# VH-VL binders against UPF0598 protein C8orf82 homolog, part 8

Target 1, 218 residues: UPF0598 protein C8orf82 homolog, of Mus musculus (Mouse) (q8ve95)
Amino acid sequence: MWPPSGAVRNLALVLARSQRARTCSGVERVSYTQGQSPEPRTREYFYYVDHQGQLFLDDSKMKNFITCFKDLQFLVTFFSRLRPNHSGRYEASFPFLSLCGRERNFLRCEDRPVVFTHLLASDSESPRLSYCGGGEALAIPFEPARLLPLAANGRLYHPAPERAGGVGLVRSALAFELSACFEYGPSSPTVPSHVHWQGRRIALTMDLAPLLPAAPPP

## First folded at step 3 (VH-VL)

Design c13 (from Ca41 with heavy chain S30R; framework fv_cosibelimab)
Fold by ESMFold2-Fast, scan of step 3:
Structure c13 (fold): chain C 218 residues (1-218), chain A 122 residues (1-122), chain B 112 residues (1-112)
Amino acid sequence: as target 1 above (218 residues)
Amino acid sequence: EVQLVQSGAEVKKPGSSVKVSCKASGGTFRSYAISWVRQAPGQGLEWMGVIIPIFGTANYAQKFQGRVTITADESTSTAYMELSSLRSEDTAVYYCARERGYSYGLDAFDIWGQGTLVTVSS
Amino acid sequence: NFMLTQPHSVSESPGKTVTISCTRSSGSIASNYVQWYQQRPGSAPTTVIYEDNQRPSGVPDRFSGSIDSSSNSASLTISGLKTEDEADYYCQSYDSSNHYVVFGGGTKLTVL
């Protein structure tokens, strides 16, 4: 029943399985070649977006500020065309797909495909949240009442376009700033009840909770 | 099938600047990392910096920060390396090199340009 | 910051085996891939080993690469030496902290 005592290889396998389970796809890596052409004039590319909203080529061996995509026009085009992957190809490993002409751009993510990076606020217009480095072109109305702090992972979520899953992650630096506005009730010191925004006390709806992993009970 | 073709030799005066080109033929240009590596006569290989055209950014070795600028023109599939404030010590063969796959600093340079001799003399 | 140190020169007779070392001054040699390049006079370098021990198509199996964590070094081994192997050899790795490509100083191989 038990594996041999001191079987070091079993520890490596346990760690490998743990790492695979933490990916957005939740599936073993599949075989592909970047730029592969399954049919004439078609190219397939594979991408990864991290918890900071940085976009990478999936097989990039280093994922940091130097190697992330920063071209605004490319990011806007990529994320504007993002849809759930129902293509019949790589669906389990890459749950989202962006079709750019003859390019099929498959995407997997660390958390959510939409990651909010900036609050766009001015005196002349309603506040908006910008995602994935797309500036004004990738921005949606900021809805403070619909912010969801998830106790299970300590992360903050906000509505996102339905085509991209309906819920987006708020990047940690922005989440830290927004979390300063939360008010906690006396019966639940770990789950906020309200957010204070622009002089108003707004009740949190918690309506995004069903779209994310269930939070542990109190 | 992919080749990197560089511009011809240059002779420059101290204090001037030089701009070397590297044109990629065949394949996908914008998604690959293109590095610049120089070699002074009888000396070793020295990395100067890299550009990944689709990222819109470049990174430079500390020794060359402030003097080197690496750019790319995706419409002509051409990378450029401009080195300013030239000194006699900048006399070298300058190579452009493409990194294998989409490794971005972690893998071998599988395709090299033929090299461009830049001579800095008074 | 780290440096990669190679011997300035090595020499050996045709048919024999030579090993060229590449020692990392700080941090583990195994932290990043090591590549090896061959450069003949008047030519651009060509890759003989990538990702520590992988051989590109067209490179003879006489060329092999290895990593030795105990000496904090990588090695390029060339067996069955031929006169055509006479060249300069460079190791190369990556500095993750500064995002720099680092080359060794190079080794001149003379086949006697």
Scores: ipSAE 0.006, ipTM 0.460, lowest interface PAE 9.6, mean pLDDT 82

Design c14 (from Ca41 with heavy chain S31Y; framework fv_cosibelimab)
Fold by ESMFold2-Fast, scan of step 3:
Structure c14 (fold): chain C 218 residues (1-218), chain A 122 residues (1-122), chain B 112 residues (1-112)
Amino acid sequence: as target 1 above (218 residues)
Amino acid sequence: EVQLVQSGAEVKKPGSSVKVSCKASGGTFSYYAISWVRQAPGQGLEWMGVIIPIFGTANYAQKFQGRVTITADESTSTAYMELSSLRSEDTAVYYCARERGYSYGLDAFDIWGQGTLVTVSS
Amino acid sequence: NFMLTQPHSVSESPGKTVTISCTRSSGSIASNYVQWYQQRPGSAPTTVIYEDNQRPSGVPDRFSGSIDSSSNSASLTISGLKTEDEADYYCQSYDSSNHYVVFGGGTKLTVL
């Protein structure tokens, strides 16, 4: 049952809480220079991913569809190498790190570092969710039973790679489409109990709930 | 493993109220539906109502509407059932029970409290 | 509002098979899951079947559940009866129109 006996699940919850607690939404500026070299042959870059899964240079003045990174190979490499930042450098402001050779790519995020943007159609295969513009190369199996609508912020979440916190945000347009399949009880108008998917009525497990903040007490 | 531990037996006079507690230990409290089910001596199981703590909203069986109030305190992982205007026919063992998964009223009661005997007598 | 009707009592010899029915008075039995609980004297109920026909960990395969839409009933079947199977058995479903949990009246199983 949950929490399961053993340290692994409890440690993951503690790490997720520490990650959220360290993130300061009020921190407007951190002192760095893009491409700085703290030691020979090492370059450091700083990035930001928004709630739509768009990746930007952190110091970009304008963050919109025009200024976000769109190169597929770069996005695949960046997000496939993403892990929690335990480097001892910039951990409070940039909780994730993607290593590309001797380049350290620090990442901060508006919500989650993984943001699902597309449901991929597949002939003779189960559907998959693609994240952060990476297409088929950044896709994981779609698990409708594990969708988590969070009443506290009105957002939808889905499992994501453990190296990126185990839970990802579903982008608003995709969340709206998926939410049309939800079934609600009368005493719970803000949280569904089931999802109707491909002719099946599937109970929601809500097993991702411990990784996300609870709604404020009344 | 999750356990539900209830408060001890109570003896009450007709017209009074009783408040029974149900403390969850060893698990997540906020997202699971907690129901209250009673059993009068020699009788069957009777559902009274349910609460999902994260929403603070409760639903009650028609028979108990106006007399029962179910609440939850997330900070102490404790659910409460208060029954007012007690009558002799309210003498029963009162159980709290947690529903499997996160569905409301749609699956089995997987974890049960030990029960609380409430005796209403003059 | 619907009712779930069970026989008040059933009796059978050790090693035999017994079936306990649970009939829904209105609406389809198949429209909502049916669960089955076992309750021994002085104890809280325990689940023996959930979601019509699923067994919790630790419940032997002698216990099985089924749905029969033609009779509008669910059934709990216990094979290879043992004396420790003596208990009260309750079916339970959900009234989606009124959002009520509904229990059957219970069946007392005697193993003689």
Scores: ipSAE 0.000, ipTM 0.407, lowest interface PAE 21.4, mean pLDDT 82

Design c15 (from Ca41 with light chain A30D S31D; framework fv_cosibelimab)
Fold by ESMFold2-Fast, scan of step 3:
Structure c15 (fold): chain C 218 residues (1-218), chain A 122 residues (1-122), chain B 112 residues (1-112)
Amino acid sequence: as target 1 above (218 residues)
Amino acid sequence: EVQLVQSGAEVKKPGSSVKVSCKASGGTFSSYAISWVRQAPGQGLEWMGVIIPIFGTANYAQKFQGRVTITADESTSTAYMELSSLRSEDTAVYYCARERGYSYGLDAFDIWGQGTLVTVSS
Amino acid sequence: NFMLTQPHSVSESPGKTVTISCTRSSGSIDDNYVQWYQQRPGSAPTTVIYEDNQRPSGVPDRFSGSIDSSSNSASLTISGLKTEDEADYYCQSYDSSNHYVVFGGGTKLTVL
């Protein structure tokens, strides 16, 4: 039969999006209670990771070295289970989620959920970057060709586990050390073309740029 | 393997206080919920309270509110339970127990201390 | 607060099946997970069932847990009873409103 008279919407068109991937950085306040139980057998906790890779309870009044989580096993477990938040709950404010059974650990971040804090390199081992205080247990291969300096905010980025967004922030102290290895051309004085690493001159791919949303001013 | 090692047996007088320790050996404890559970001779398990060191918070069963204080020293991986105004009916074995995972009240106690006998008598 | 009620004692012959109930006095048994602990004389409790029906590594498949929402209860079932199963068994759940851990009164299992 014929449908009722009226305009027929193109559902495929209205579902089209031009939005970049969600960022972890947001200052919007949402209502929750730490340890809340919205349904049976479920507890919800809310966390924040800063640009230094330090993890905090989101509602901590002061966020500094004294108040951040330092327990290695907790950090390893938390960040190893980190996934994009597709739960239908708090997605806009807490874009990542670490599940422990029926415990939901929501995470928001100042920049990226993965923040590289240490370069693990020796003569006998392939270099790796460690993130968020997790030492060797939270380390991935260092790929100097894929380093991305972002002009908009002056920060340095590197590949990260896909489950945690695919791109991680290099903390400022480590970024400063790595930036000494960059080579700039006359046609692009603010964006390096190469990195000099362990005797090699390596061209930068800039392939991480599409994974990062437009950075607002600091 | 992580073990919880408790302090030794104590004999206390009525009206005094007792402080029992529980040290994590062979692993970490600050990111886990540590509960205290007591058992009077021939009786069942009775939950007293919990400390969650990473949250900086403790909670106590209604029966023990005002008499029990649970604390933790993360630098020594040691939790403490202090019970004040002791009575003869406080004679019991006191256990510390670590909750499985990071669920904080939802899951089983997977690691238990060996127990500390506290006897209250004059 | 709610209470978890268990029978004081149960007994059964070797090789048979025994079921120990744990009934919640108010609110729904489905509101939180139920765990089961085994305690032998002179020892601390050990977990035999966690999260309603999960077995820790090393616990035989003769042990199983279940939830019956209609009777507002959890059950621990032990099949193929062995003499070493003789112990006290405790159920445990959580009161989300007050943030309290709640234990059942315990059941003494005798294998005759």
Scores: ipSAE 0.012, ipTM 0.533, lowest interface PAE 8.2, mean pLDDT 83

Design c16 (from Ca41 with light chain S31E H99E; framework fv_cosibelimab)
Fold by ESMFold2-Fast, scan of step 3:
Structure c16 (fold): chain C 218 residues (1-218), chain A 122 residues (1-122), chain B 112 residues (1-112)
Amino acid sequence: as target 1 above (218 residues)
Amino acid sequence: EVQLVQSGAEVKKPGSSVKVSCKASGGTFSSYAISWVRQAPGQGLEWMGVIIPIFGTANYAQKFQGRVTITADESTSTAYMELSSLRSEDTAVYYCARERGYSYGLDAFDIWGQGTLVTVSS
Amino acid sequence: NFMLTQPHSVSESPGKTVTISCTRSSGSIAENYVQWYQQRPGSAPTTVIYEDNQRPSGVPDRFSGSIDSSSNSASLTISGLKTEDEADYYCQSYDSSNEYVVFGGGTKLTVL
């Protein structure tokens, strides 16, 4: 008999289950332990960002508004240091890495690692898009000509920092707001040709298309 | 500038429990690991455990497992350390201390609370 | 589990140099960073060295840290000793196998 605690045993089982991750294909699982130390002076953590720009521990059982990270300083630090994962570790399952000193923060994403949540505009400032809950500190210039509506998945994309893949997803609520500015051509009522912004009629470049993955066939 | 402000001194009877608070003043503490370290009169520093508020996880030194519980309330930027089954040898000053970042054991404790004296009468 | 062993006390005259050792009982001292703390009576500790040999802002350059793998020890060196340096000094490292923070037993520095 293993005395005494069923609570300690149950906690160990919960931890073991919660520290497993799925690959991007969903068929293979990757094993890790949050905070693992594969070598001296190093710790590894594993994260997931959803299509709303909410950041989670990858092994969180629930991924909703209640369980997402909300600490502004943490989000700013995490996303400011985000880079493609070329570490030789977990590259297939976690394509991005945020290095904070000796911490390796591995990230996988539902769509893109950068998800724009807010348009920041004022009379005295050029408009910017804020991403992933980082407010003013995680904001980049809004480039309306480079908005890309992707027919394959019905989503809207915008340039993002090159270190984070160069393309970001515009979350659905913001995409709906921005869609009011679109103009559709006579040959394509479902895909816009121009955007109307600040009194200008701007042709969409569609230059982000090569950077986005093709939708897999059914 | 972030400061850690602890609750006041306590006098406890053997067998009781004590709960000490540590409030981050002037900022948030969610992205930082908060450790608890005690020091008996005339003795050295002894690590008790840590909490990482954003993960909701805590870890404890073997000596204190089963008697110590460390929790955090992010809404009030406050960490707590509760020690049960108190003995006279638990008489000590209890400190909370912060490491930069949310990983413990890699960085120095850059900010310390002022300490809380807990006296356990024999 | 390992222990960090420091001399119980060390003494030196003002203006001289003192070195305090911190020896790891098992496993390599270089496996994790070593930090050093200064504690005066009635006060919380303050960091004088972090990550083996780095100084926090406001700590005089008279304080330095080093690691010696051959003796499996870390050292805190204080040059140009001043009376205000009189304090207890603690080394600290991390046990990655058990996920524990480990403190040395402390060294009382007397400046006479």
Scores: ipSAE 0.043, ipTM 0.588, lowest interface PAE 6.3, mean pLDDT 83

Design c2 (from Ca41 with heavy chain Y102F; framework fv_cosibelimab)
Fold by ESMFold2-Fast, scan of step 3:
Structure c2 (fold): chain C 218 residues (1-218), chain A 122 residues (1-122), chain B 112 residues (1-112)
Amino acid sequence: as target 1 above (218 residues)
Amino acid sequence: EVQLVQSGAEVKKPGSSVKVSCKASGGTFSSYAISWVRQAPGQGLEWMGVIIPIFGTANYAQKFQGRVTITADESTSTAYMELSSLRSEDTAVYYCARERGFSYGLDAFDIWGQGTLVTVSS
Amino acid sequence: NFMLTQPHSVSESPGKTVTISCTRSSGSIASNYVQWYQQRPGSAPTTVIYEDNQRPSGVPDRFSGSIDSSSNSASLTISGLKTEDEADYYCQSYDSSNHYVVFGGGTKLTVL
């Protein structure tokens, strides 16, 4: 019976998924079985990434540091192949898809599919941000001018690969560190105008705003 | 490069149990399916069961249900297969094998352990 | 609850082509991927074909896989047969109804 199946166990997973749907507006309950085969030789798997960049099977009861995927090779392969889901299947509930041969790996996210976890600083190289536990293999150039603090949710965003939506979330601990570098004008305490980075005063572009959901009306 | 390294050969008496280990070098088995496959002398490959370590749950072939238990210890990157109530016909080489990529029990085995000979003698 | 049936043995001369069949007893052979493994004496199996017809890196082009829905069989074909190809060959598929891995009985290939 693997993966586990049964009315009682399925109900518990459905309830857990319903709780998570509250953090993702517009997400409905969907029915699937891990490893299902809708077509010959096709397998479908369903995943979830949280606001800390931790990857889980979507139907996992517990989603914490112990139960998240930690294998570097797996994470690099998964996120390197990530694309918007235009498959015609589960698009509303799982907006991203990682294709591995004839396996469809559907992904939904708490915030963004790319979550930056570490700043990779080097004296000989430009700094980079690493995402989702992928280390140097899942890293992009750090662009301080393009940091976007979003007033609506208090979160910090940074450019991400276009294939994965073009904008990524900076995880809370890293965002706290980077936010200490912001400069707020005397007349605008809620919107920073500049970031101070390595002795430079850099103007914020705010160019990522159109890629994120509009703030709700006041 | 990932390897699966199994424990050494064992000689057991009928009615006893055996526990074979399978250690993944580099710690890259926790999210992958690990199957156990045995081969009696001069016979074919026989699938016994599978575990995904992060789930802590296993599935077993009908023939072995009630006698086999497959477990995993993520902290040591080690899978175990315990077979109880041993009979002479359980004499075989026991392999652990990892499936490719994301396939979770559904694809080709890309890495195999070296095998563990278990001899049941009366 | 299906079986995969292979011939117990096949023999052929060096340089010739040999084909090993793998027939599914119930349900379509095309419903699930078929893999092929090569096992030499004293060694663990190695994959020579995965996903019906794909070759792993390092497996020579002489090895090919195919599916024939009319006979409900998969086939492993080895052309330009060499003495080093002498081994046991196993097909393997998956039973979606019980989540079991299913192996064929194996075929001993002799090259003489």
Scores: ipSAE 0.011, ipTM 0.513, lowest interface PAE 9.1, mean pLDDT 82

Design c20 (from Ca41 with heavy chain R100Y Y102W; framework fv_cosibelimab)
Fold by ESMFold2-Fast, scan of step 3:
Structure c20 (fold): chain C 218 residues (1-218), chain A 122 residues (1-122), chain B 112 residues (1-112)
Amino acid sequence: as target 1 above (218 residues)
Amino acid sequence: EVQLVQSGAEVKKPGSSVKVSCKASGGTFSSYAISWVRQAPGQGLEWMGVIIPIFGTANYAQKFQGRVTITADESTSTAYMELSSLRSEDTAVYYCAREYGWSYGLDAFDIWGQGTLVTVSS
Amino acid sequence: NFMLTQPHSVSESPGKTVTISCTRSSGSIASNYVQWYQQRPGSAPTTVIYEDNQRPSGVPDRFSGSIDSSSNSASLTISGLKTEDEADYYCQSYDSSNHYVVFGGGTKLTVL
């Protein structure tokens, strides 16, 4: 577990150990140290977001509910400032970057950087999808017509902020809830044509498909 | 408005330990790096170390390594500095000071605690 | 590892301008930002300058900061000197090699 919950470590020692957490992946691996300062007045940190929308330090040995970031303000600030990484640094390995003052926060993701975790629905307000643990502050309008069930991987996608790639993953538990009302046409029994939402029959646009690379089935 | 409120003055014997607290009020505790800075009577400011609560990591000045431990409890928005093996030379006012963000050394300490006087006497 | 060296004391008359230097012993003063703190007796320090030359809200424009690479120094300049400016002033920077915050030794400003 790194860093251990409730334990304090020397930062220099923690930074030195960060590189040992990396696994062999068969691709060219970038080298970094958490908190490195390659330029004056700059600190660089490296993060990973999983398919459940949980954010971790990239070199965390264990990635579970105990070790993920849970602080609401941190998550809101981090994901609100997220953009494609065009910095010239670590672009291939960390395709997204969140700039916070003098901190460059590089992000890689299991699927998409935005992962929708909750439907925020009320009788008096338009429904919204919340992502990555940010609650009301990281929520966007729910657009059922633009849901994309992707046959290649069996996952569900929804529009996300353009700065974060324009398409987000719907986490599995929420995807089951949203997929319960899919309607399938006779010419495509494995790909839905409509979704039934709040008494309405809504045609799926499939307009997000070009934004996602084809993924092989599991 | 964010404030850092420290625990009260303490009188300690040589060889003992002291643990000073620093509670952040107003705002999210994990948005700050918290440093500890001491000042002996009539002397200058001396940096002891820092904790970055969001990472759970600390760094200490060489002079204090092995004697100082800085911790944070996010549930109570409180940082702690524990100094062991106290000597008369450790008599000082101890300050906590915050730098906004998830790192340190990039900006000013914008909020300081009121200071805690620790007196080491036999 | 480096030191930041300040004069022990400076003095000047009310209404005049005073400059306090902060010299870095090794490595460039421009490698990291320099902050300046004011401390009155019995009080915690307060920031008067951050990021070399920026003023916090509420700090009078009489206070200014600068960097001089030729002398490897930062300077705090206080114009229109007032008696309430009497205080100890500390510069502060950062050492990226050990990740330490470094304070200058402090300068006692007397307004006479």
Scores: ipSAE 0.216, ipTM 0.640, lowest interface PAE 4.3, mean pLDDT 85

Design c3 (from Ca41 with heavy chain S103D; framework fv_cosibelimab)
Fold by ESMFold2-Fast, scan of step 3:
Structure c3 (fold): chain C 218 residues (1-218), chain A 122 residues (1-122), chain B 112 residues (1-112)
Amino acid sequence: as target 1 above (218 residues)
Amino acid sequence: EVQLVQSGAEVKKPGSSVKVSCKASGGTFSSYAISWVRQAPGQGLEWMGVIIPIFGTANYAQKFQGRVTITADESTSTAYMELSSLRSEDTAVYYCARERGYDYGLDAFDIWGQGTLVTVSS
Amino acid sequence: NFMLTQPHSVSESPGKTVTISCTRSSGSIASNYVQWYQQRPGSAPTTVIYEDNQRPSGVPDRFSGSIDSSSNSASLTISGLKTEDEADYYCQSYDSSNHYVVFGGGTKLTVL
């Protein structure tokens, strides 16, 4: 367990982390109409992002590669404007909001709103992680020391923009590639201590652990 | 930059217990394993044990098992080493130290506390 | 479990080279990284060599580390000795079988 459940003296810390953390699962049963206009000149749309970083209309009955949004400019605009939902509307069900002019774009997610899909690296550039299909425009510096493998759910996490919760999920295919670089120490056979990156042996800080739930997302 | 600041010197009687603190500042405390190393006057360095706060686990050198307890309070970024049934030969400077990363035994101790002198005398 | 054995003391003149050995009693010295620490009176130890032969920033290039599998030992070499190099030197490794950090007994370096 990461951190170990049932440690009573750590309960206050666990509860404090839970209160700070914004979850993406929300309440399943909500009523809305796509494109609804609750006020003059306002439009509301509802979205869902999965564990692969694919964006969908929330009410889409099929959520697969065919039905996800693929337009680069739209994805860049949507995720660049993403922030916690403090609008007073649908906060429990859609914890994040992207404002595009007079459009309120509500988002719920399977795991995290930011899902890293590609490592962008070249001989002339510092490596960056791209998220949610946004290519170069939705990329942040790759910080291998801050990769967090979470034992509780077997997933890999990395820093993300603070406006989107500060921590993002690394999608499974990319996590598998990055996991080939991990080295394990004496504290746990299931959680790596170091990552080997570009000829360097880098100690993992685990500093993102307080930002994540002890248990898998609901 | 992470720094480790230890509690002040202690004078204890034989048979008593001592609890030394080590407060981390300038970084995320729970991300690092903290080891305790002691040094008797004029003697060498002796590893006592380690706490890995993120796992809530501790490991102790065979010599100290049953007498030493290492704990951590993540809310105050403080590690503690408690040694019981004190004897005159426990008189030593006690250091807390950490390596880079959450695990131990893999790299150098790059950050050390200033040391706490514990004197056991009747 | 194993022991790391160092000479108790070593002395040499300024400008000369000194080598301090650290011998592992069982298991290969190459099985785990060796670190070297310098400790002056009244101070906590500071790292002069890590991961067998790596030098931290700020440590002079006069300090070097090496591993010799044939003698099952690690060595710290200090060239161009200066009076400021007077200190106790400790090697340190790790016992992966018992999960113990192991220190050598320490070597007192005197520069005459």
Scores: ipSAE 0.006, ipTM 0.584, lowest interface PAE 10.0, mean pLDDT 85

